VHH binders against Putative NADH dehydrogenase/NAD(P)H nitroreductase. Designs and how they scored, part 26

Target 1, 191 residues: Putative NADH dehydrogenase/NAD(P)H nitroreductase, of Methanothermobacter thermautotrophicus (o26223)
Amino acid sequence: MKLLWTSQHIKVTVHIDGKVSKMDVLEAIKTRRSIRKYQDREVPEELIDKILDAAMCGPSAVDERPWHFIVVRNREMLEKIPEVHPYGAMVKDAPVAIIVCCDSSLEKIPGFWVQDCSIASQNILLAAHSLGLGAVWTGVYPLEDRVEGIRRLFSIPEHVIPFSVIPLGYPAENPGTRDLFDPDRIHLEKW
Below, E stands for the ipSAE of ESMFold2; O stands for the ipSAE of OpenDDE; V2 stands for 0.75 times the mean of E and O plus 0.25 times the DockQ between their complexes.

## First folded at step 18 (VHH; framework vhh_lunsekimig_d3)

Design j2 (from z3 with E107N; at its last look DockQ between E and O 0.63; V2 from the best seeds 0.62)
Fold by ESMFold2, look of step 18:
Structure j2 (fold): chain B 191 residues (1-191), chain A 123 residues (1-123)
Amino acid sequence: as target 1 above (191 residues)
Amino acid sequence: EVQLVESGGGVVQPGGSLRLSCAASGFTFSDYELFWYRQAAGIERELIASIYRGGSTYYVDSVKGRFTISRDNSENTMYLQMNSLRAEDTGLYYCAALPSETYSNLNPKYDYWGQGTLVTVSS
């Protein structure tokens, strides 16, 4: 929503509003790509809120919803992530990253939190894409050196497990779509 | 039949230069993130430079300003220009490739790797 004022000095309240995307869900799933190059452009807090709302909409084991999210915008902190996550170098060039975590005190059935946080992570990727952003999932768990490094860097307590780091921003690259359907992976009635 | 082949290693004096190449066969680089690693005797391979599908480059501090990574997708080849070489740069240099749609590399032995090219910097 754009609001305009009239006065001696016109002051225009301009919101960086994302229009509601009309992207079909199958289109979003099929066209989402891992994006590792971003424009030098901020991502509005409103879009991050929408992405995290979507992240929390996924199913979880016995509805345990064990996920927590750390939103990182501080430039110095973003630049430190590659020191503990060598394949996450692009994070330092992102305007924002989301760290997906499991709070083990919320776990109701042991061991399913990995699926739960994977669902939340994929929902972040799809929601970002539907809003015109690019993102990539950089894995943390189960690599213990990465888990320890991220936990230390962000002061994450021992009972909370960092699962993934997801940098995002407006894309500065445009990889094409891929056709990956493989009917040999489909088994009817039995293996 | 997927192969990465490094070339261009050799013996050079301190302060000298070498240009390494990595050629791919059995796949194309166009949707891959590319890396150079080095391995000194008795230690683990160290990631030293990265070049992503979109052209972004990253370097560890010990080589920044001295090494330049580049790629030529049309020739299916990646390069490492190594200038101002030091004795510490001696080692076996490997290229590696990760598919762009991976969410992480959990273990370097599962990625596509070359056999390495030896660089020796000695007086």
Scores: ipSAE 0.594, ipTM 0.820, lowest interface PAE 1.8, mean pLDDT 87
Fold by OpenDDE, look of step 18:
Structure j2 (fold): chain B 191 residues (1-191), chain A 123 residues (1-123)
Amino acid sequence: as target 1 above (191 residues)
Amino acid sequence: EVQLVESGGGVVQPGGSLRLSCAASGFTFSDYELFWYRQAAGIERELIASIYRGGSTYYVDSVKGRFTISRDNSENTMYLQMNSLRAEDTGLYYCAALPSETYSNLNPKYDYWGQGTLVTVSS
C-alpha cells in the first residue's frame, strides 16, 4: 500500500494495484466534507461512472427516478458557470462538474423531485468522497437566477430543472472532521 | 453570538487605495466561507469577492486585478485590499460569512452580515 501526500498533508491511500482505497459507508458519511479546492489532476472517467452509478441508486418517490446528469469537463464551460452562479466559483477550478437535473415529465407525484434530486446529489458527494475525491454541493434550485442561468448556459429544456452543480476533483484542502451528533435532536416514541 | 464588523472605509480619490477589514467573532472562523459585498445607492447588493476555507478566491469582473481578498484565521479577520479605486466602487461594503458545509451558497436573508463600511471614491 502506497501513501500519497499533498502539500496540505492530505493522506491518500493507494492499493498496490494503483487503485484508491475505498472507505465503508459509515466512514464516508462521517468524514465527508465539502471540498472547494482541487488538485490540477484529471478525474478518470471510471470514477465518474461509479459516482453516477451511485447517484442513480437512491430511492425516489414511487421510484420515479426523475434525475438527469450533465457531466461537464470542457474548460470553457466550467469557467462560465461562475458567471451565472457566482457562488459556484470553485467550479472554474475543478476538472469536472456534474449538474443534477430533474426531468419534470418523469415526475409521478408533484413536488417530490426535490427529495429525489437531493438524494442523488448526496450520493454523488458520498461516492466521490469514498473514491478519494472532493466535491461540494452548490445549490441551484430553488434560486431562480441560478436555475435560469444554468438552464441558459447549458441549453436545458424548460421541462428540465437544474437542481445542483457539483464540482469534483482530487482534494487540495483538508478541512478536518466534525462531530455533529446531538442527542437533544433525538426523541423517543414521541416529541 | 455571531458578529461581523467591517472597518477601513472612507473617502478616497480616484486611483487611490483602501484596505477594508472584517473582524469576526462568535463562530469558528476557519471553517467558514467569507464574502465581500457592496451596495451602491439605488443598486442591489452585489457579490464582489469571496475567499473560501481552502483559500480559493472569486472576484467579480469589475474588480479583477484591482481588489484582493484575504483572510487571517489566526486573527479571525478578512481583508479586502482595494487598489485603483474608481467612482463606481463607491458604496457600502458588507462582510458576510457562510458555514463551509452549506449547499445554499449564501442567502442574503439568512447569512451572517456585518453592518457595512462606507467607501466613497470622489475627486
Scores: ipSAE 0.632, ipTM 0.841, lowest interface PAE 0.7, mean pLDDT 90
ESMFold2 (binder alone), look of step 18: mean pLDDT 78; pTM 0.765

Design j3 (from z1 with N104D E106T; at its last look DockQ between E and O 0.67; V2 from the best seeds 0.00; counts 0 for: pae E 2.5 > 2, unsure alone 64.98 < 65)
Fold by ESMFold2, look of step 18:
Structure j3 (fold): chain B 191 residues (1-191), chain A 122 residues (1-122)
Amino acid sequence: as target 1 above (191 residues)
Amino acid sequence: EVQLVESGGGVVQPGGSLRLSCAASGFTFSDYELFWYRQAAGIERELIASIYRGGSTYYVDSVKGRFTISRDNSENTMYLQMNSLRAEDTGLYYCAALPSETYDLTPKYDYWGQGTLVTVSS
């Protein structure tokens, strides 16, 4: 469904049909910020589907794809997360959170699942940003109390490892961009 | 050098109030998440209040409704207003700051203060 708004002196268009150029990937990477304050506005399931599709597009060690995702919208569950993850308190104010997990039974090469789930987590952040959402990665693994707390709360089996909790929603803050380029971190040919 | 300096502690009767301050030097708070911790004698530090860059605040149950965290980025200062103080609130109070672009807000090597003592007695 295409929606167009116009006015005599101000042109406002709502682009839902895909005709407008999408955000450049370098722009998305440079402008994405950790967002911890969200509007009281639901996130459509369609956007979550697009985000999870993007999450699964990342490379993984030997194509093992060890990731699983828990989508949490239930207010009671979201409000309980801070009890086991106190530094993730903003999760209770988010309309939705995604828990990125590793199913260790899918590992083909031991120990690379952390890289695999990190890639998926970053893709979630970038995809959310490109869709007009704000998100933040809140760390779970390798903090044992957090891992066990999240496992208990969501009935996650022993062979599945919760890696990150990513609350997301339409942003209610605008921290701006950062200029972080540091040429001293670049080494040509050798250290 | 980057520093956090707590102040405003003292001796207070039960039911009284104190206002703690945390001033930063060597960096600015504008893109930082800020925290207050307390440490009673013989116990590890516990997180009691958080204030995020966007203004959202979070409190542990034991201080909800009694303590108010706030920040003034233009003065590079964070505050903790402590009302209805109880004997159990006695301890060293620390502030901490972590950069907003982090996936782990548990303070590790990023900026602790020296603490300010709050004593609730007599």
Scores: ipSAE 0.527, ipTM 0.797, lowest interface PAE 1.9, mean pLDDT 87
Fold by OpenDDE, look of step 18:
Structure j3 (fold): chain B 191 residues (1-191), chain A 122 residues (1-122)
Amino acid sequence: as target 1 above (191 residues)
Amino acid sequence: EVQLVESGGGVVQPGGSLRLSCAASGFTFSDYELFWYRQAAGIERELIASIYRGGSTYYVDSVKGRFTISRDNSENTMYLQMNSLRAEDTGLYYCAALPSETYDLTPKYDYWGQGTLVTVSS
């Protein structure tokens, strides 16, 4: 099933308590939290498309764009993920998950794929949040047991490396926001 | 400083019950993901249950239907109700806590208690 991705300008309208608000990029970054509890509510395909569009907009080493995405909605498959990734327990309760993968055959420079997939993963989180969804990055790479578990479960070929599993859904928790600005981590001109 | 103190362990007969507690201090308990581990003699420490900030839970297959993890944020305490105990449940039980804003929940060397011993024997 070829998902026809139309490049639509992501107007992010977040419905909070019946109010439509636009979330700017700084707000999305500052207010995003890991969400591990979801409503019993389906996520529209349109939102997933927007999220994946955002995932592919980040930079990569020499523009190699090595990422692939597996979109998982099947309940049986979602429920099996915690069997190979115990710390991804919340995936079984999510209406959908995105598995971010690297196709190593697309690497132009070896090793930067981790940064590439990280950027893609973070963009997924930010996009999800901006759209009124909750998401969490559950780490797969570089833990071998999780990598191999996800690989087997989804029949991922050897040259493709599962990197992260990101469950998504409408949030059923509100952890609040954090202020983590630390001026001591800023150095001017020199260390 | 994060501190976790397990209690409630003891000797019990097969089919018996125990309730473990993990008292937490030194951090915002309500914003942490919580875990119970156990380690049997000669076996690696294993994750047996987890309860997340939002209340979602995980159980390893061997304890499903027998163990119940819970948390009381007002008391900064996590619990593990263990019913229908078996000999194979014998081990040192550890609680762990990790901040929720992480992409890797692997508390291998941080945020562990001292453990409480559970012995199931006839």
Scores: ipSAE 0.730, ipTM 0.881, lowest interface PAE 0.6, mean pLDDT 91
ESMFold2 (binder alone), look of step 18: mean pLDDT 78; pTM 0.771
ESMFold2, look of step 20: ipSAE 0.450; ipTM 0.766
ESMFold2 (binder alone), look of step 20: mean pLDDT 77; pTM 0.769
OpenDDE, look of step 20: ipSAE 0.676; ipTM 0.858

Design j4 (at its last look DockQ between E and O 0.68; V2 from the best seeds 0.00; counts 0 for: unsure alone 62.9 < 65)
Fold by OpenDDE, look of step 18:
Structure j4 (fold): chain B 191 residues (1-191), chain A 123 residues (1-123)
Amino acid sequence: as target 1 above (191 residues)
Amino acid sequence: EVQLVESGGGVVQPGGSLRLSCAASGFTFSDYELFWYRQAAGIERELIASIYRGGSTYYVDSVKGRFTISRDNSENTMYLQMNSLRAEDTGLYYCAALPSETYNLNPSEYDYWGQGTLVTVSS
């Protein structure tokens, strides 16, 4: 097992076969952080495929699975995203971004697509993290200016709603871990 | 209590420089994304610069090459170095902070805002 260190002392465990060590689901959930700084390193297509596979594995309302994904690697397009989504500034520095969208024509029950796309987006974040990548959910929906900006930029049809933009890359920051467990938020049997 | 206090504003001639500070307290500064906004008279508040936890920055086009945003986590302070100031830079400057683990960064009531510091660029 070979250990790789970044200048910020980010530990990356690599197996002997050159594959990045995967973490279990609980570890991924507990240790995941929003990452907005990335290395100047390409993300292999294989990892993106795995992430997208994970994105499609979540539940949806009546299994409607309304999600679509735009994978953006084009440098020019990545650099344009902050123009319509200023709070997605880090996208310009990412090697790849995934835009999660809802095809409203696939929606079976109105309104649940937000949950559906949220689940897909979170799975992207968790999968990315488990694969040794950093990612961040940059909110698009329901902010109209961002929704329309991304729509125009990527020529997304009217019946398709951009939901989130998720830049991904090898992390170039280490924010540490959080302890967020709050027993006061747990109610037994009744409020 | 979350508090942001802007300072460093004043009157300056075109081409002059100012350095704004935003002193933060009441939250874990290092885990927040930081923003400078400004509001000119009769104009909506606009994002002009941001600096994220990892050090990545954003600048609106009108201030690129002139303004520099920075943060000092040890001092819980964010800065905005403003050079080559123009009349159109006149306005009330606000700092804002949002938790890094938000999936929604937005100039809204959800942001932590200071009271602002006034920058006046006039000949």
Scores: ipSAE 0.682, ipTM 0.861, lowest interface PAE 0.6, mean pLDDT 91
Fold by ESMFold2, look of step 18:
Structure j4 (fold): chain B 191 residues (1-191), chain A 123 residues (1-123)
Amino acid sequence: as target 1 above (191 residues)
Amino acid sequence: EVQLVESGGGVVQPGGSLRLSCAASGFTFSDYELFWYRQAAGIERELIASIYRGGSTYYVDSVKGRFTISRDNSENTMYLQMNSLRAEDTGLYYCAALPSETYNLNPSEYDYWGQGTLVTVSS
């Protein structure tokens, strides 16, 4: 893969099904939507690898990088997720899901792992979008019933905390873009 | 400003049918995920059905095949068709709505709820 950089914009050139995909980073951020309806189409392993590579590029507190990822493609396992995570029912319709976890044994300072895993989760959403996929972050932590249910289902040890379940696939819906800029949220010099 | 109003509840015999409605005002229904809950006496509210922005529907096992959730965005209304009703279906039925762009779809006491509509299944 050959990456190209320009003087006015940073562009990442990637191959999807033998085609080059180009999306400006600000465009990706502004146009990403939560996608809960997917085509009956496999997601190649190569795209999952690129998404997880991107997920691990985020900063973390004191570079602790506490994240682990479980990639779920097994139909039986995907179909069981709604039994312990009823608000993630669309996961059973996805070709693949990524579970973002914190390994607490990797924490270097307490209490920042939530930010760390949130950064990784958002990077997954943006990377998927830039590759022509749709995804949605379904919250697990801090809801105890979801945390314990997902932990049991995937044999996650006690010191590892499932944070989010992110189903993804080629989108079968287009909710459109949003205009959310609100200048009243901007404070110059002080509150 | 935002309101949800349930209607269509009543008393029905076992094996009978009812159709519940949830009418919304103050927002654009099409960019929301929609839910029906029920609450039996002495029990916490339970999610029973959902319908997503894209039309996908999901049901708990106890109502699959008997209940059908649907939405009509042009009428700003969601429906629950309840067939083959059983005594265990008795309860107060609530609708709830959350914006589609959320990572937490769990409606809480701080979200918009209707007043509920009572369904009683009795002989």
Scores: ipSAE 0.588, ipTM 0.815, lowest interface PAE 1.6, mean pLDDT 88
ESMFold2 (binder alone), look of step 18: mean pLDDT 79; pTM 0.776
ESMFold2, look of step 20: ipSAE 0.564; ipTM 0.810
ESMFold2 (binder alone), look of step 20: mean pLDDT 77; pTM 0.764
OpenDDE, look of step 20: ipSAE 0.611; ipTM 0.825

Design j5 (from z3 with S104D E107N; at its last look DockQ between E and O 0.85; V2 from the best seeds 0.00; counts 0 for: pae E 3.2 > 2)
Fold by OpenDDE, look of step 18:
Structure j5 (fold): chain B 191 residues (1-191), chain A 123 residues (1-123)
Amino acid sequence: as target 1 above (191 residues)
Amino acid sequence: EVQLVESGGGVVQPGGSLRLSCAASGFTFSDYELFWYRQAAGIERELIASIYRGGSTYYVDSVKGRFTISRDNSENTMYLQMNSLRAEDTGLYYCAALPSETYDNLNPKYDYWGQGTLVTVSS
């Protein structure tokens, strides 16, 4: 399935309480929560494309961009993910999941792929939120049992490392917002 | 201080039932993911059931159809209804909790654990 990349300017209109609002980046960051409950509603391909576009916009070590993405909509496959990733229980309830992977053959500097895939994963979460979707980062790497489980389940080659599984959907929960600013974690000039 | 206290364990015959409770304090219970683990003698601790903030559940295959996990946020308590108990269900049962905004890299070192309640299924 060739994802039709339409270069259209992401005017994300989020319908909140009957009002169309645009979420800015700071708002997305501040208000994002892990969402593990989803509506029985399909996520349009257009939104997934936008999310994946965002996922690929982050920096990477020497711009190596080692990430690959598996988009999973098949119900059977979604239901099987918790079998190999028990802490990804909510994946079975999601209409779609994105598996973020690293192609090790694309890595130019050893070890930085973790940061690269983390950046991609976080961008997925933020983009999803800004688009009115809920998502959660379920960690795969570096847990060997999960890595191998996901690898086998999706026939991922040995040189490709599954990093995270991110279920997405329209949120069916509202956990509220957090205020986590801690000035004690800020040091000026030196520790 | 985060505290989890398991109760409800005991001795029961095969085919019997038990209801475990986990009373939580010291944290915002409604914003945590909850887990039941068990550890049989000589066996590593295993995840047997989980219930997330949104209500999604997980069950290990061996307990599917027999065990039911639930939570009462108003009482800060998680439950495990165990029916049709088998000898292989014998073990120490642990309650665990994790913040919802964590990675799902659950490691026992970083989880909040109770002291456990002993379940013995014997004829």
Scores: ipSAE 0.584, ipTM 0.829, lowest interface PAE 0.7, mean pLDDT 90
Fold by ESMFold2, look of step 18:
Structure j5 (fold): chain B 191 residues (1-191), chain A 123 residues (1-123)
Amino acid sequence: as target 1 above (191 residues)
Amino acid sequence: EVQLVESGGGVVQPGGSLRLSCAASGFTFSDYELFWYRQAAGIERELIASIYRGGSTYYVDSVKGRFTISRDNSENTMYLQMNSLRAEDTGLYYCAALPSETYDNLNPKYDYWGQGTLVTVSS
């Protein structure tokens, strides 16, 4: 690790793997891209812990927090995901994937679990990005064939609903940023 | 405005080879994930091969080792090299493009699709 010092202002930066470890939140939101190519490099357990901590910081309907997470590092299991989720085939190339699930026994307001798990999934993407990782959200729910396939593959109980599969790793691509602001989508006072 | 055009289909004997092309226009080709689908008569389209923006590929078991997907971003073109063709490879072949910022959900109604090119493997 490197420690940097300046003569007038004391600033401390920590460099890991060639990236600055602190990222402004608006920068993170604007620069996060779906990453589907990863380095052949392990992701430390510590970073996964930080990502899942961030995932659980999101709001949920009546604070129901219906989410569960399956962390998949086993190569054989990652290679099987395309059999039931062929459009998420890049998962086989990732060092790790996180499956976001809803435990329906924790649901307090019917139907809001989708928003709850979406919030957790997006927080995973942003946290991974802020830590120098790349990730992509591959959809499972509401596609019945994907839901059943993932449930079967990972022995997920009947009352638990797999929502998304998020492969992540150190990125091996940089697609750049986009300017997507559209003033026509903004309505003042009325439609 | 977005257009995908397949070409290279035709009639071939079993064991033969064909190379399909998918020419793209009206979007930033290098920012899309690309796919080949096959549709046999009376059957839903099936995904057979994928190539992602970063170069990673995927093949279904029925074509693995026989088909090779590739892309040339400088020519805005995707290819499918089909070798050791079999009768069951007969069908209409479609290319498809999926924006990189998506849930990776392909729905023919909402994705960019070509019109298809016919491949007939006759015994």
Scores: ipSAE 0.328, ipTM 0.694, lowest interface PAE 3.2, mean pLDDT 86
ESMFold2 (binder alone), look of step 18: mean pLDDT 78; pTM 0.765

Design j6 (from z1 with N104G E106T; at its last look DockQ between E and O 0.62; V2 from the best seeds 0.00; counts 0 for: pae E 2.4 > 2, unsure alone 64.4 < 65)
Fold by ESMFold2, look of step 18:
Structure j6 (fold): chain B 191 residues (1-191), chain A 122 residues (1-122)
Amino acid sequence: as target 1 above (191 residues)
Amino acid sequence: EVQLVESGGGVVQPGGSLRLSCAASGFTFSDYELFWYRQAAGIERELIASIYRGGSTYYVDSVKGRFTISRDNSENTMYLQMNSLRAEDTGLYYCAALPSETYGLTPKYDYWGQGTLVTVSS
């Protein structure tokens, strides 16, 4: 930690693990983009731990928390994912990927696991972005050929459903932000 | 109104070259992932090449080293340069587009062209 004084800045600057560690949540939501090009740079295990902690902070149906996560760093395994996922080719260029899964034995209410795993997946994207990483959600569920392909590749048991594959790394592209606010989608009091 | 139009197909001898074009309109071209598929008689469409918004390219083994995918965002056009053509490259070639800010789904959810025929004849 080092403090430097200048006449133009507040005198306290805190550097933790390679960057200023806080980002306003609304800024994170507005500036996150799908990133499919990554630097040739490892992602520290500590950042993956923070991302998965964030993933598990989401609400779930009746607190069922049905999620499991597979962290994939093995190059050979990452290179096999495109064989079963035609829109996941960039995974082979990522230093790491997270597979979000549902353990159906943890379901308390049938069918709500999709919302639960979607919440966890979005939290992964936001947490990665806040830590200076780029990520993209590549769809697996509900496409049965992809579900079975990923299950086979990672020896995932029949009662566990792979939901998404999320490659991530330090970004090597900057697509900019989008202005998507649409007042016509807002209805006051009723439709 | 989204439109993808392939062109540049034709008849060519084995060992020859051909350049396909895919002209796009009705969407922000630079914000899409782009793909070439081919369909030989009696089989399903096969993804053969991809080019992403950031310029990364991917190929199936059967065309790697012979085909080159590229894009020109200023002309809203994607290309497929096909070299060292073989009889098994004969088929309909389709371009497809997928928004960058979405999941990757099956090809039936993409925007598609109508196809351009490539015939590699003995």
Scores: ipSAE 0.522, ipTM 0.798, lowest interface PAE 2.4, mean pLDDT 88
Fold by OpenDDE, look of step 18:
Structure j6 (fold): chain B 191 residues (1-191), chain A 122 residues (1-122)
Amino acid sequence: as target 1 above (191 residues)
Amino acid sequence: EVQLVESGGGVVQPGGSLRLSCAASGFTFSDYELFWYRQAAGIERELIASIYRGGSTYYVDSVKGRFTISRDNSENTMYLQMNSLRAEDTGLYYCAALPSETYGLTPKYDYWGQGTLVTVSS
């Protein structure tokens, strides 16, 4: 049985003036977009702390919380990231980036760290957006060349796996809204 | 259907210049990340330049200072200005596009053009 759903268009509000957004959780989820252009403006440490707090609030397998975060503000390091992660070109233009990592020694159940770090990464994106910042998820794991490149660049130990690089900044673009609701992907009781 | 069509390839002398174009259709061009790849004989396809929705660019080291990627959203066209061409720049050049809401992966084949041939020879 298929349900008839009506989609509502939600207007994306990008706070380019650096004000903290007061979005509720649903608004943040629905209006979030990948942002790859940033203002020439520093992100306050307070906002990074709030974002990292949010990153650590998600569930994980048996509450293993295997995540670590590298906060990168050094311009030289930000500029080097695209050399090992070509699809992270925008990182060099960001005032800050967060590298989400997994400490494999913290895993209680093998393999679930991918979900754990994904949840953390998504929370970073949502938190950033809710705070009036723009961010984008640039994938590192499971691509070996990127994993090793980031590892070497930041001297990450072997038991720690870089998972994602997330540049952040005050947005200098407004990509608009998307309507992605698809009732055909909803099944009631059975497939 | 996504369509990318490369043009502007040809035969040039070392030190010469070419300007490649990639005409796009079938998708919201302004909301896509754009890439130039090339395939030389006997070598794997390589990313040489990219330009993102926000204007950020990437260049592989071998083309830095010589190649310039740009996009015109009003014309749904991406360009690659190639100056100071070298013999090693010879290859088939491909245009690719990715939706902006991606993790920065290599574009799927369906988002690639057919390529335009660049030959640099004396």
Scores: ipSAE 0.711, ipTM 0.875, lowest interface PAE 0.6, mean pLDDT 91
ESMFold2 (binder alone), look of step 18: mean pLDDT 77; pTM 0.763

